# VH-VL binders against Nuclear factor of activated T-cells, cytoplasmic 1 (NFATC1): the designs that were tried, part 43

Target 1, 183 residues: Nuclear factor of activated T-cells, cytoplasmic 1 (NFATC1), of Bos taurus (Bovine) (p98201r389to571)
Amino acid sequence: PSLPALDWQLPSHSGPYELRIEVQPKSHHRAHYETEGSRGAVKASAGGHPSVQLHGYVESEPLTLQLFIGTADDRLLRPHAFYQVHRITGKTVSTASHEAVVCSTKVLEIPLLPENNMRATIDCAGILKLRNSDIELRKGETDIGRKNTRVRLVFRVHIPQPNGRTLSLQVASNPIECSQRSA
Below, E stands for the ipSAE of ESMFold2; O stands for the ipSAE of OpenDDE; V2 stands for 0.75 times the mean of E and O plus 0.25 times the DockQ between their complexes.

## First folded at step 18 (VH-VL; framework fv_becotatug)

Design z6 (from y5 with heavy chain F108L; at its last look DockQ between E and O 0.83; V2 from the best seeds 0.86)
Fold by OpenDDE, look of step 18:
Structure z6 (fold): chain C 183 residues (1-183), chain A 121 residues (1-121), chain B 107 residues (1-107)
Amino acid sequence: as target 1 above (183 residues)
Amino acid sequence: QVQLQESGPGLVKPSETLSLTCTVSGGSISSYFWHWVRQAPGKGLEWLGIIYYSGDTDYNTPFTSRLTISVDTSKNQFSLKLSSVTAADTAVYYCARGGYRSDWRMYLDYWGQGTLVTVSS
Amino acid sequence: EIVLTQSPDFQSVTPKEKVTITCRASQSIYSNIHWYQQKPDQSPKLLIKSASKSFSGIPSRFSGSGSGTDFTLTINSLEAEDAATYYCHQYYSLPWTFGQGTKLEIK
């Protein structure tokens, strides 16, 4: 079976498993436009970078942590139409990652390794602001959507089950303001 | 059985660009992560960079401004370009396989035989 | 970057002896370390993955142990064919780094 769509609501807890944000991002992060240079990775409120951990996983096989930019102010969490995750590279990045696209949404894939207790530090994710005009034309987004400048980091993990099914978990960060104000 | 083979000029002049290609057989290049590692004569191993199956790359810090790794899926090859070479870039260059699609096997299980590149005027 | 320091740099050993090679990381890397064997004029070969897991096809005389910052590769009974340089490798963080290598010669 296919994986859940990015606009599906998923739990953070199921059976013995819990996907948890151990370190939250800062409440503000200035997103950059494609025509601009990257403004670096999202930072953590407690210093450093956000971190995520899957608890209760006892298998030896690694998993993939997915990260995408979601809405903060909608009734139901969904991919944000005007913001995308941006893969950060360079000497300041220590976490391996690569970018995928799922239904026009950029998704960073990051390893969750049993060697690291299924914990990942997110030092490789920036936030890209898309042009309002382009998004409105493409998806028919409203002015309300355009005015939403708050986002959340959304994390997913898919855990293979013995019965052949896949258990999917999701957790979202605290809201991040992506415009004007910083720090 | 997966096999990797490096190819390219064994001699490069200073300030020029070192270009190598790794030809992969016995498997699809689009399904794995690929690495370049080099070894100066009589020295240890040095990781140069990785290219993910998505085409994304990460480079070792000293090479971020000079190194480009790319993939040609039509030829089942991936390549290395190292610009502005000096004598310090003289080494045996290895291509290696270092992971499967999203399973994060972050080890180098298959290596090319290596190719010596000498930087000399 | 994370620095891996191996010990010793060189060792001359007699066949059937037990050989121990250590690798120390500049910071904790949990168990994110591999061991490679490189024989003269050959490419490196993966021996141990994730600190203690033997790779496919590797003789049982090779084993790995350790966690955090201190790791060990052990050859329980050295054979003549084990003459090679051995490298530890960390994948805990980018950039990937290798130890400086330990060269084993057979007496």
Scores: ipSAE 0.895, ipTM 0.943, lowest interface PAE 0.5, mean pLDDT 94
Fold by ESMFold2, look of step 18:
Structure z6 (fold): chain C 183 residues (1-183), chain A 121 residues (1-121), chain B 107 residues (1-107)
Amino acid sequence: as target 1 above (183 residues)
Amino acid sequence: QVQLQESGPGLVKPSETLSLTCTVSGGSISSYFWHWVRQAPGKGLEWLGIIYYSGDTDYNTPFTSRLTISVDTSKNQFSLKLSSVTAADTAVYYCARGGYRSDWRMYLDYWGQGTLVTVSS
Amino acid sequence: EIVLTQSPDFQSVTPKEKVTITCRASQSIYSNIHWYQQKPDQSPKLLIKSASKSFSGIPSRFSGSGSGTDFTLTINSLEAEDAATYYCHQYYSLPWTFGQGTKLEIK
């Protein structure tokens, strides 16, 4: 059947497998609006970029790492209503990626290769702030969107199992403040 | 069996746009990655770019401002446009199939026959 | 970007000999490399995936090895039909790049 919905709570480890963020993002990243130019990819604290690794995978087939922008201040982790991941391209990006849309949430798909120890450098991900016209599906969300400026990078991997089922793992980053305003 | 065939004009004038189409037969274009590669006469292979099944693209650095790759799934075709051509763009142009969806290893298992495009007055 | 340097650029070879072609990457690419064969007036053909894995239908006389920065393609007992140009191709980081090619001709 279908893969878990993006708001379904998933573990970061199961059996032999563990999905880990080896290098965390900085605590701040100024998101861009559609009316502005891109602010580039999310960075790690001392320079460089976040990295993610799947441990315990011994098979030979590539997997796909998913990345979306999730909530930081909600009781449950879910896709963020006001921010979306944005694919970064250009001379500073060495990591292949492409966008997919899952239930109105943008998701980056990024390779995890056995020959690279199932580790990916996330140099291809920026954060886009949605316009109010794009997110006012419910009354009052425009006001709370101005105060709801903390996000997390949320990573998923789906591992095919011999029995035909899929084992899904998720890990979320430390919070990232996307504006200068207090939470 | 899957087959790829390039088509388009063999002669293009300097400063104009080179436009090629790759027609896929014996299989669907959907859910694969697709590449363009070229080879100047007597020279080696040069990767130009990829279009992912999502429609996103990546282009080799010298071509980012001049190259557009697109897909038409209804015609089972993908295309290349290279603007502002010069004699340096004279080459045999190949289309090639990459991996299915999550096959990120980027090996090119099917190639077109290639089409020579000459840039001259 | 990652530069792949092949050697030799050109080699005259005799059937039944063992032939070795090398590809050196400007930085470590682990085993993220493929080898292609291009016979005269033909399209390239995939030979070796991921440094050492033979593609379907490729004769067993072709093998690949190496990791990191140094890679080899070996033709254990050359056949006349192996006269071609051989390319290595890295898929480790964008932009993906080819080596300059190694041309083999029969003496």
Scores: ipSAE 0.844, ipTM 0.920, lowest interface PAE 0.8, mean pLDDT 90
ESMFold2 (binder alone), look of step 18: mean pLDDT 92; pTM 0.942

## First folded at step 19 (VH-VL; framework fv_becotatug)

Design a1 (from x7 with heavy chain Y100H; at its last look DockQ between E and O 0.89; V2 from the best seeds 0.88)
Fold by ESMFold2, look of step 19:
Structure a1 (fold): chain C 183 residues (1-183), chain A 121 residues (1-121), chain B 107 residues (1-107)
Amino acid sequence: as target 1 above (183 residues)
Amino acid sequence: QVQLQESGPGLVKPSETLSLTCTVSGGSISSYFWHWVRQAPGKGLEWLGIIYYSGDTDYNTPFTSRLTISVDTSKNQFSLKLSSVTAADTAVYYCARGGHRSDWRMYFDYWGQGTLVTVSS
Amino acid sequence: EIVLTQSPDFQSVTPKEKVTITCRASQSIYSNIHWYQQKPDQSPKLLIKAASKSFSGIPSRFSGSGSGTDFTLTINSLEAEDAATYYCHQYYSLPWTFGQGTKLEIK
């Protein structure tokens, strides 16, 4: 079993299936530092929260939607070096989720259920700015995160196929500016 | 086959912490979601909370400040602690399996036998 | 929070008759509902998944239907062993909730 690495480029459409962001996040979300209280979940451009739907799926089995924080300003989409998804819990959250770590990147797992038309409302995801000690720098990168403050929400779904292979789809949101400063 | 068994004190004094353990046998605790559900005498079922296979939790709203659910994988057990109990917390407490981690439908297919916990001075 | 309201709270029924129990959700939950049976002094037992799908080993006299806000559990030919309390349970949004229960007695 070999699921694609998080920096592997994946289509949003393949065969009958399309993973779509039905409601985009708004263009600004102030991320919090480890030592701050949460800034809450990412909100939608027109109010409410982002939503994601898998189209073309007619099977009866639930699937798991993955969510991580990706780059906005790179030529290729990859996990963001300075920001991670943060699971939001409590009375304002209706969507079940839990956190996994994939190669030092936090990934939220969220249900996609046939009975819900394979649509999820993303009210469970915030954005955390990493401490310098937590940053996984690539060779040649600096640990100055204040200049690289735009992200995208990146969603993935992995669809088991009858032949035993897995079809993987990815879609990224519009950019989100996460700086602490007024733009 | 999978079996669940609750254990812990049947009598707890007000203001103390109620502590229960669910022992899972005939299967591994890993890769499943686990729940606590209670039933006050003569009342219906009340969902208390979940622990995901990852160790993350969600709690029912009235319990968010008092409830802790945890897992001990080495003992194949998960546990409940409910602090600052009152007579209103007197109930039969059930542990339950909530389905495989890939299912998400949260149907409770295996239940413990339940244990009555009485909160009384 | 989604409130599930069952009707009736209590029903005295005779064997071989058809019995219906309703569950109404305070908002649409599509088909995100399960049904459980709890016999006296026993743990609950799963009957119906996702509104209409029978759980393994459940007698064919039990069936479920409905979507949106209104759901029904039906027992088509009641047997004496069906004396129990029945609960609906929604898994659409946190916190997950149960209905208040419907107690059936055999007359």
Scores: ipSAE 0.844, ipTM 0.924, lowest interface PAE 0.7, mean pLDDT 90
Fold by OpenDDE, look of step 19:
Structure a1 (fold): chain C 183 residues (1-183), chain A 121 residues (1-121), chain B 107 residues (1-107)
Amino acid sequence: as target 1 above (183 residues)
Amino acid sequence: QVQLQESGPGLVKPSETLSLTCTVSGGSISSYFWHWVRQAPGKGLEWLGIIYYSGDTDYNTPFTSRLTISVDTSKNQFSLKLSSVTAADTAVYYCARGGHRSDWRMYFDYWGQGTLVTVSS
Amino acid sequence: EIVLTQSPDFQSVTPKEKVTITCRASQSIYSNIHWYQQKPDQSPKLLIKAASKSFSGIPSRFSGSGSGTDFTLTINSLEAEDAATYYCHQYYSLPWTFGQGTKLEIK
């Protein structure tokens, strides 16, 4: 049994479990191009950094939180074609993470630990803007998508079940404007 | 059972690069976190850095500009390079396994024997 | 970074006695702490893993407790073979750090 594709629609709650964004990101975050320097991690509207928590989990085993950049203005949430999550490292980062690639989408993996009440602070995620010229080479992308500068942080968690199946949850942040203006 | 073994020169001149390799046997390197830890003579333990099973790395703050950790899955090895060494880098260097990819608790459950590296002209 | 301060730095004890080593964190780390034992001229050995009372192969006389900022390693009925330096280790936030160590000698 494989995990659901990133364009699948998943619930934020199922049974006793709920994946919730406890602290939302700021409404604006300037994305950077590959040729530019990193602009740091996404910040929270309430100060600090966004945070996510899985509620209802009573097992002793850690889980992996997945983070990718999704669309904000599409009817159905999917990975954004022109933006990717960017792993932030250095002195200002306290949360462990690493990058994976799922179907050409960068995914940041972050720990959820029972000893931390299955809560994670997202201080390790930036936003990378891909060149339009590179993405236009891919079939299926629209001009509307190219001009869309709004994204959401999308979080997923996969919970092993006693029956051998996997329960998958997803939650998306409020929209983030990634253009130059931050007012 | 898994075994770790450090290898490399025991003597390095100041300003040169310290290079060490950790050879892992009895288990696959691709499914675990891996760490470098050092211990100066008569001192405590100091975490240097981690390499994730994806190949990504994190380094302790003092070493971000000097330390590089890499992995060679074909040889079941991971390595450390520390540039611009000084006498302060004299220590026993340990490689360690940091748990399975599904366990983020970052304990060090298996250690190499350690290798002494002395920085001296 | 999070600083872990152990106490005492050194103690000499008689076999069969109870030993307590304390580790204090500069800020709350919940229960994100491990303990290691290092005997002379040997590599460190994982002793206590997080909230576990003992790691695999570790005698039951070793136990760990605590949460927040104060943690304790306890050795019930000390054995001569327990002479070593003990370290606490936090994995709550990067960079991961160790205590300065507690050297335990057996009389």
Scores: ipSAE 0.919, ipTM 0.952, lowest interface PAE 0.5, mean pLDDT 94
ESMFold2 (binder alone), look of step 19: mean pLDDT 93; pTM 0.946

Design a2 (from x7 with heavy chain S102K; at its last look DockQ between E and O 0.94; V2 from the best seeds 0.89)
Fold by ESMFold2, look of step 19:
Structure a2 (fold): chain C 183 residues (1-183), chain A 121 residues (1-121), chain B 107 residues (1-107)
Amino acid sequence: as target 1 above (183 residues)
Amino acid sequence: QVQLQESGPGLVKPSETLSLTCTVSGGSISSYFWHWVRQAPGKGLEWLGIIYYSGDTDYNTPFTSRLTISVDTSKNQFSLKLSSVTAADTAVYYCARGGYRKDWRMYFDYWGQGTLVTVSS
Amino acid sequence: EIVLTQSPDFQSVTPKEKVTITCRASQSIYSNIHWYQQKPDQSPKLLIKAASKSFSGIPSRFSGSGSGTDFTLTINSLEAEDAATYYCHQYYSLPWTFGQGTKLEIK
């Protein structure tokens, strides 16, 4: 069967499994715009980068952690209309990743390995602010991106079950303020 | 059943671009990770880079400004270009298959036979 | 960059004896290591995955162990065809790296 759409509400805990953000991102990250170079990866407080762990998984097969940029101020969590995850490369990045597109939303795919206790360090993810030309402008909201500048990192994992079905978990980070105004 | 074979010029002049192609037969190139590895004469193995099944790449640090890896799914091939070569780039070049989609362990289960590329005037 | 240091660089060995090759990582890589065998003028061949998991078709005399920073490849009863150079390879952190190699020769 097909995987849940990115705007479906999914639990972070089901049966023995829990997907958890062990190290939260900083509350601020200056997103880059299409006309400028990357602003680097999202960082954690006190240095380092966010980390995510799947608890309760005892099988031997690797899984894939998905990461996309979601809303922080909407009633329901969904892909953010104005921000996308951006893959970071270079000397400071140790974590393998690659981009995929799911229904117009960029998603990073990142390994979760049993030999790493199903834990990943997220040093490979930046945040890109989309141009209005990449999003249909809504009536009367030409500066909405300036006001809708809070996001969350949204992580998903899909765990094959013995019955052939897939169990899907989701967890969202604390909000991140992406405006150019620093705090 | 799956076989990999490197092809390209065996002699490249200094400052020019080294170009190699890896042809995959007996299986599909899609949905796998693909790697280039080289070995200078009498020396050990050196990982050069990966192309993910998405088309994204990562390169070993010394090569980030000179190395390009690409894939052509219609020809079932992936390629390496290394610009501004010197004698230090003389080596046997191997292409290698990594894991199937979402198998992130990056073990190299199939290797090409290797092709010697000599950088000399 | 994670450096893998193998020991010994070279070993001359007698058939039927036990051979141990070590690989030390410059930082913990948990069990994120593979072992390869390369015979003269041949491509490398995968032996051991994830520190201890034998690859398909590999003789049972080959085994791997270790975690953290210290890893071992063991050949329990050496055979003549095992003369080769052996490499460890870490996949924990980009860029992925190989050890410098351990060459085994038959006396």
Scores: ipSAE 0.831, ipTM 0.915, lowest interface PAE 0.8, mean pLDDT 90
Fold by OpenDDE, look of step 19:
Structure a2 (fold): chain C 183 residues (1-183), chain A 121 residues (1-121), chain B 107 residues (1-107)
Amino acid sequence: as target 1 above (183 residues)
Amino acid sequence: QVQLQESGPGLVKPSETLSLTCTVSGGSISSYFWHWVRQAPGKGLEWLGIIYYSGDTDYNTPFTSRLTISVDTSKNQFSLKLSSVTAADTAVYYCARGGYRKDWRMYFDYWGQGTLVTVSS
Amino acid sequence: EIVLTQSPDFQSVTPKEKVTITCRASQSIYSNIHWYQQKPDQSPKLLIKAASKSFSGIPSRFSGSGSGTDFTLTINSLEAEDAATYYCHQYYSLPWTFGQGTKLEIK
């Protein structure tokens, strides 16, 4: 069976499992345009970088954490049309990751390892701002959307079940303002 | 069974670019992580970089400005380019296979035979 | 980067003896460690995966243990064919690093 679409609403808790953001991102992070240099990874409000953990997982196999940029002010959480996750590399990055694309949305894949208690530190994710002119070409986007500069980090994990099905969990961070510098 | 084989010039002049290719047989290159590791004569192992099955890469810190790893799926090959070489880059270079798509434990389960590259005038 | 320090650098032992090689990490890496065996004039070979599990085809006399910062590779009864250099390898954080190696010679 196929995995749920990125605009599907998923729970953060199911059975023994809970996907939790242990450390929240800062409330502000300046996104960069494609023509600009990267402004680095999203930082945590408490210092360092955000972290996510899957609780209740007792299997020995690793899982893949997915990260994409979602809306903060919509009634239903969905991929943000004007912002994308940006993979950060270099000496400041300790977490392995690679990028995938799901229905025109960039998704960062990050390891969840049992030996690390299924916790991941998110030091490899920046935020890319797309040009309004490019997005306006897409049908269905509104002016309100164009002016929305707040995003959330959205995390997903898909857990194989004994019955052959897949259990999908999702959790979203606190809102991040991407248009202005942090106070 | 999967097999890896390094190929390229065994001699490179200082300041030039070292180019190597790893040919993979017995398996699909698009399903695994792939690595380059080198070993200077009489020394230990040094990880150079990884290319993920997505084509993304990570490089060891000393090589971020000089190293490029790429994949050619049509040939079932991945390659290494190391620019501005010096005598310190003289080593046996190994290509190695990592885990499958969802195996993030970054072990090297299959290795090439290694190829000696000497940097000399 | 995380530094792995092996001990000893060199060891000469008699067949059938028990051999212990240690690997210490500069910081906690949980159990994110592998062990490799490299015989003379050969490529490295994966020996122990994820700190404690032997890789396929590896004799049962090889075992790995440890967590946090201290790890151990044990050869319960040394065979002549075990003459090689052994390396620990951490995959906890980028860049991934190796120990300096332990050369094991058989008397």
Scores: ipSAE 0.915, ipTM 0.948, lowest interface PAE 0.5, mean pLDDT 94
ESMFold2 (binder alone), look of step 19: mean pLDDT 92; pTM 0.943

Design a3 (from x7 with heavy chain S102H; at its last look DockQ between E and O 0.93; V2 from the best seeds 0.89)
Fold by ESMFold2, look of step 19:
Structure a3 (fold): chain C 183 residues (1-183), chain A 121 residues (1-121), chain B 107 residues (1-107)
Amino acid sequence: as target 1 above (183 residues)
Amino acid sequence: QVQLQESGPGLVKPSETLSLTCTVSGGSISSYFWHWVRQAPGKGLEWLGIIYYSGDTDYNTPFTSRLTISVDTSKNQFSLKLSSVTAADTAVYYCARGGYRHDWRMYFDYWGQGTLVTVSS
Amino acid sequence: EIVLTQSPDFQSVTPKEKVTITCRASQSIYSNIHWYQQKPDQSPKLLIKAASKSFSGIPSRFSGSGSGTDFTLTINSLEAEDAATYYCHQYYSLPWTFGQGTKLEIK
């Protein structure tokens, strides 16, 4: 069985489990263009970086946390047409991660370890702004990227169940303004 | 049973590029994380870097500008290139398997036999 | 960068004794540590995962314990074949690092 598509609406809480953003990102993060150098990882307001924790998980096996960039101003949460997550590496990053592509959307995979209380610090995620010429517009979508500049960090976890099925949870951050304009 | 084997030149001149290949047999390279670790003569182990099954990499801080790890799934191999070498890069180089898609614990359960690379004029 | 400091650097040991090797991390790494054995002229071999989980095929005389900053590898009844250098390895924070090693020699 395939995992839910990235535009499926998923709960953040189911049974004993809750996926929660413990430290929210700052409300502003200037994204970089592919032709620029990176603008670094998304940060938290009080310094440091966002953090995410899966509560209620008592099993011994690690899980994978997924992260992608979603819409902030649409009626339904979906992958953002104009922004993608960008993996940050180097001296400032302590968290392992790697990128996957799911239906043209970049997704970071990040460890959730029982020995770390299923908590991850998100110091490995930046935001890349796609050029208008490089964008696949969603059906019915007409906005140019310069007007649609607010995003959310969207986190998912998939928890194997004893019956062989997978329980999927999702949580989205507070909105982030990615342009240089004030919010 | 999975086996790893390092191959490449045992002697490299200063300022040149050290290039090694790890051939994986008895198992697929896919869905696993692969590492390079080295050990200078008489010294301890030093983690150099990882390549994830996605092709992304992370490198130890001193090597960030000089190290490239890559994978060739069609040959079931992954490789190390370390540029601008000096005598300080003389070591036994090990390839290792460490972790898989959903197990992020990075334990090195299979190691190559190691290959000594000497950097000298 | 997290520094792992092992103790002792070297120990001369006799068979059948209990041997304890320690590893101290420069900050809490919870239980994010592995132990490896390296015999002379051989590649390292994984012994203990995640502080206390024995790897498959490892003799039961090897055990690991600890959390936070202080960890131990215990060999409950030493055998002559256990003469080797032992390394701890943290996977809590990039870059991942090893301890400097503890060499055990048979008296």
Scores: ipSAE 0.838, ipTM 0.917, lowest interface PAE 0.8, mean pLDDT 90
Fold by OpenDDE, look of step 19:
Structure a3 (fold): chain C 183 residues (1-183), chain A 121 residues (1-121), chain B 107 residues (1-107)
Amino acid sequence: as target 1 above (183 residues)
Amino acid sequence: QVQLQESGPGLVKPSETLSLTCTVSGGSISSYFWHWVRQAPGKGLEWLGIIYYSGDTDYNTPFTSRLTISVDTSKNQFSLKLSSVTAADTAVYYCARGGYRHDWRMYFDYWGQGTLVTVSS
Amino acid sequence: EIVLTQSPDFQSVTPKEKVTITCRASQSIYSNIHWYQQKPDQSPKLLIKAASKSFSGIPSRFSGSGSGTDFTLTINSLEAEDAATYYCHQYYSLPWTFGQGTKLEIK
């Protein structure tokens, strides 16, 4: 069985499980272009970095948290066409991660460990702004999309079930303005 | 059963680049995390870096500017390049296998035999 | 980085005795610690996973315990073949680090 597409709407709660953003990102984070240097990881409003936790999980096996950049102002949440998650590395990063690509969307994979109460600190995610000219070549993108500079961090987790199925949860952060300098 | 074997020159001159290759047999390199760890003579273990099955890497802080880890899936190998070496880089270098996909506990369950690299003029 | 400090650095023990090795982290790492055994002229060998789980093929006399900042490796009844250097290893945060090692000799 395949995992749900990134544009599918998923719940944050199911049965005993809840995927929750414990610490929200700042409302502003200046995204960088590919030709620019990285501007670091998204920061939290209260200081530090955003954090996510999966509640109700009692198994001993670790899981993988997926992070991608989603829309903030669309009727239905979907991957943002003009922004991508950017993996941050270096001495300021404490969380292990690696990138995957799902249907042209970058996805950051991050550990959820039972020994950490299935909590992850997101200090490894920046935001990349794609060139409008490159995205405009894709069919279906609108002018409104090009001018949309607000994004959300979207988190997914896939939980194997005893019946062989997979339960998928999703939660999105508060909107982040990416066109202005970070406070 | 999986086996790891380090290979490369045992002697490198100062300021040159140390190059090592780890050959993996008995398993697919594309499904696991892979690490380099070194041990100076009579000293403890030091983690150098990781290459994820995606090809992404993380390096220990002292080596971020000098260390490159890469993978060659066609040969079932991954490699280490450490530039601008000094006598302080003299050590036994180990390649090691980490966890399977989604096993983020980053233990080293299989190790190579290790290869001594001496930095000397 | 997180510093792991082992105690003792060296221990000489008689066979059949109980051995305890301690590893202290500079900050809480929950249970994100592994233990390794390295015999002379050999590669390290994984002993204990995630603080308390013995790795496959490891004798039952080896056990791990602890959480937060203090961790312990215990050998319930020392065998001659247990002469080695033992290392704790944290995987809580990058960069991953090892303790300085505890050398265990058998009288």
Scores: ipSAE 0.916, ipTM 0.949, lowest interface PAE 0.4, mean pLDDT 94
ESMFold2 (binder alone), look of step 19: mean pLDDT 92; pTM 0.946

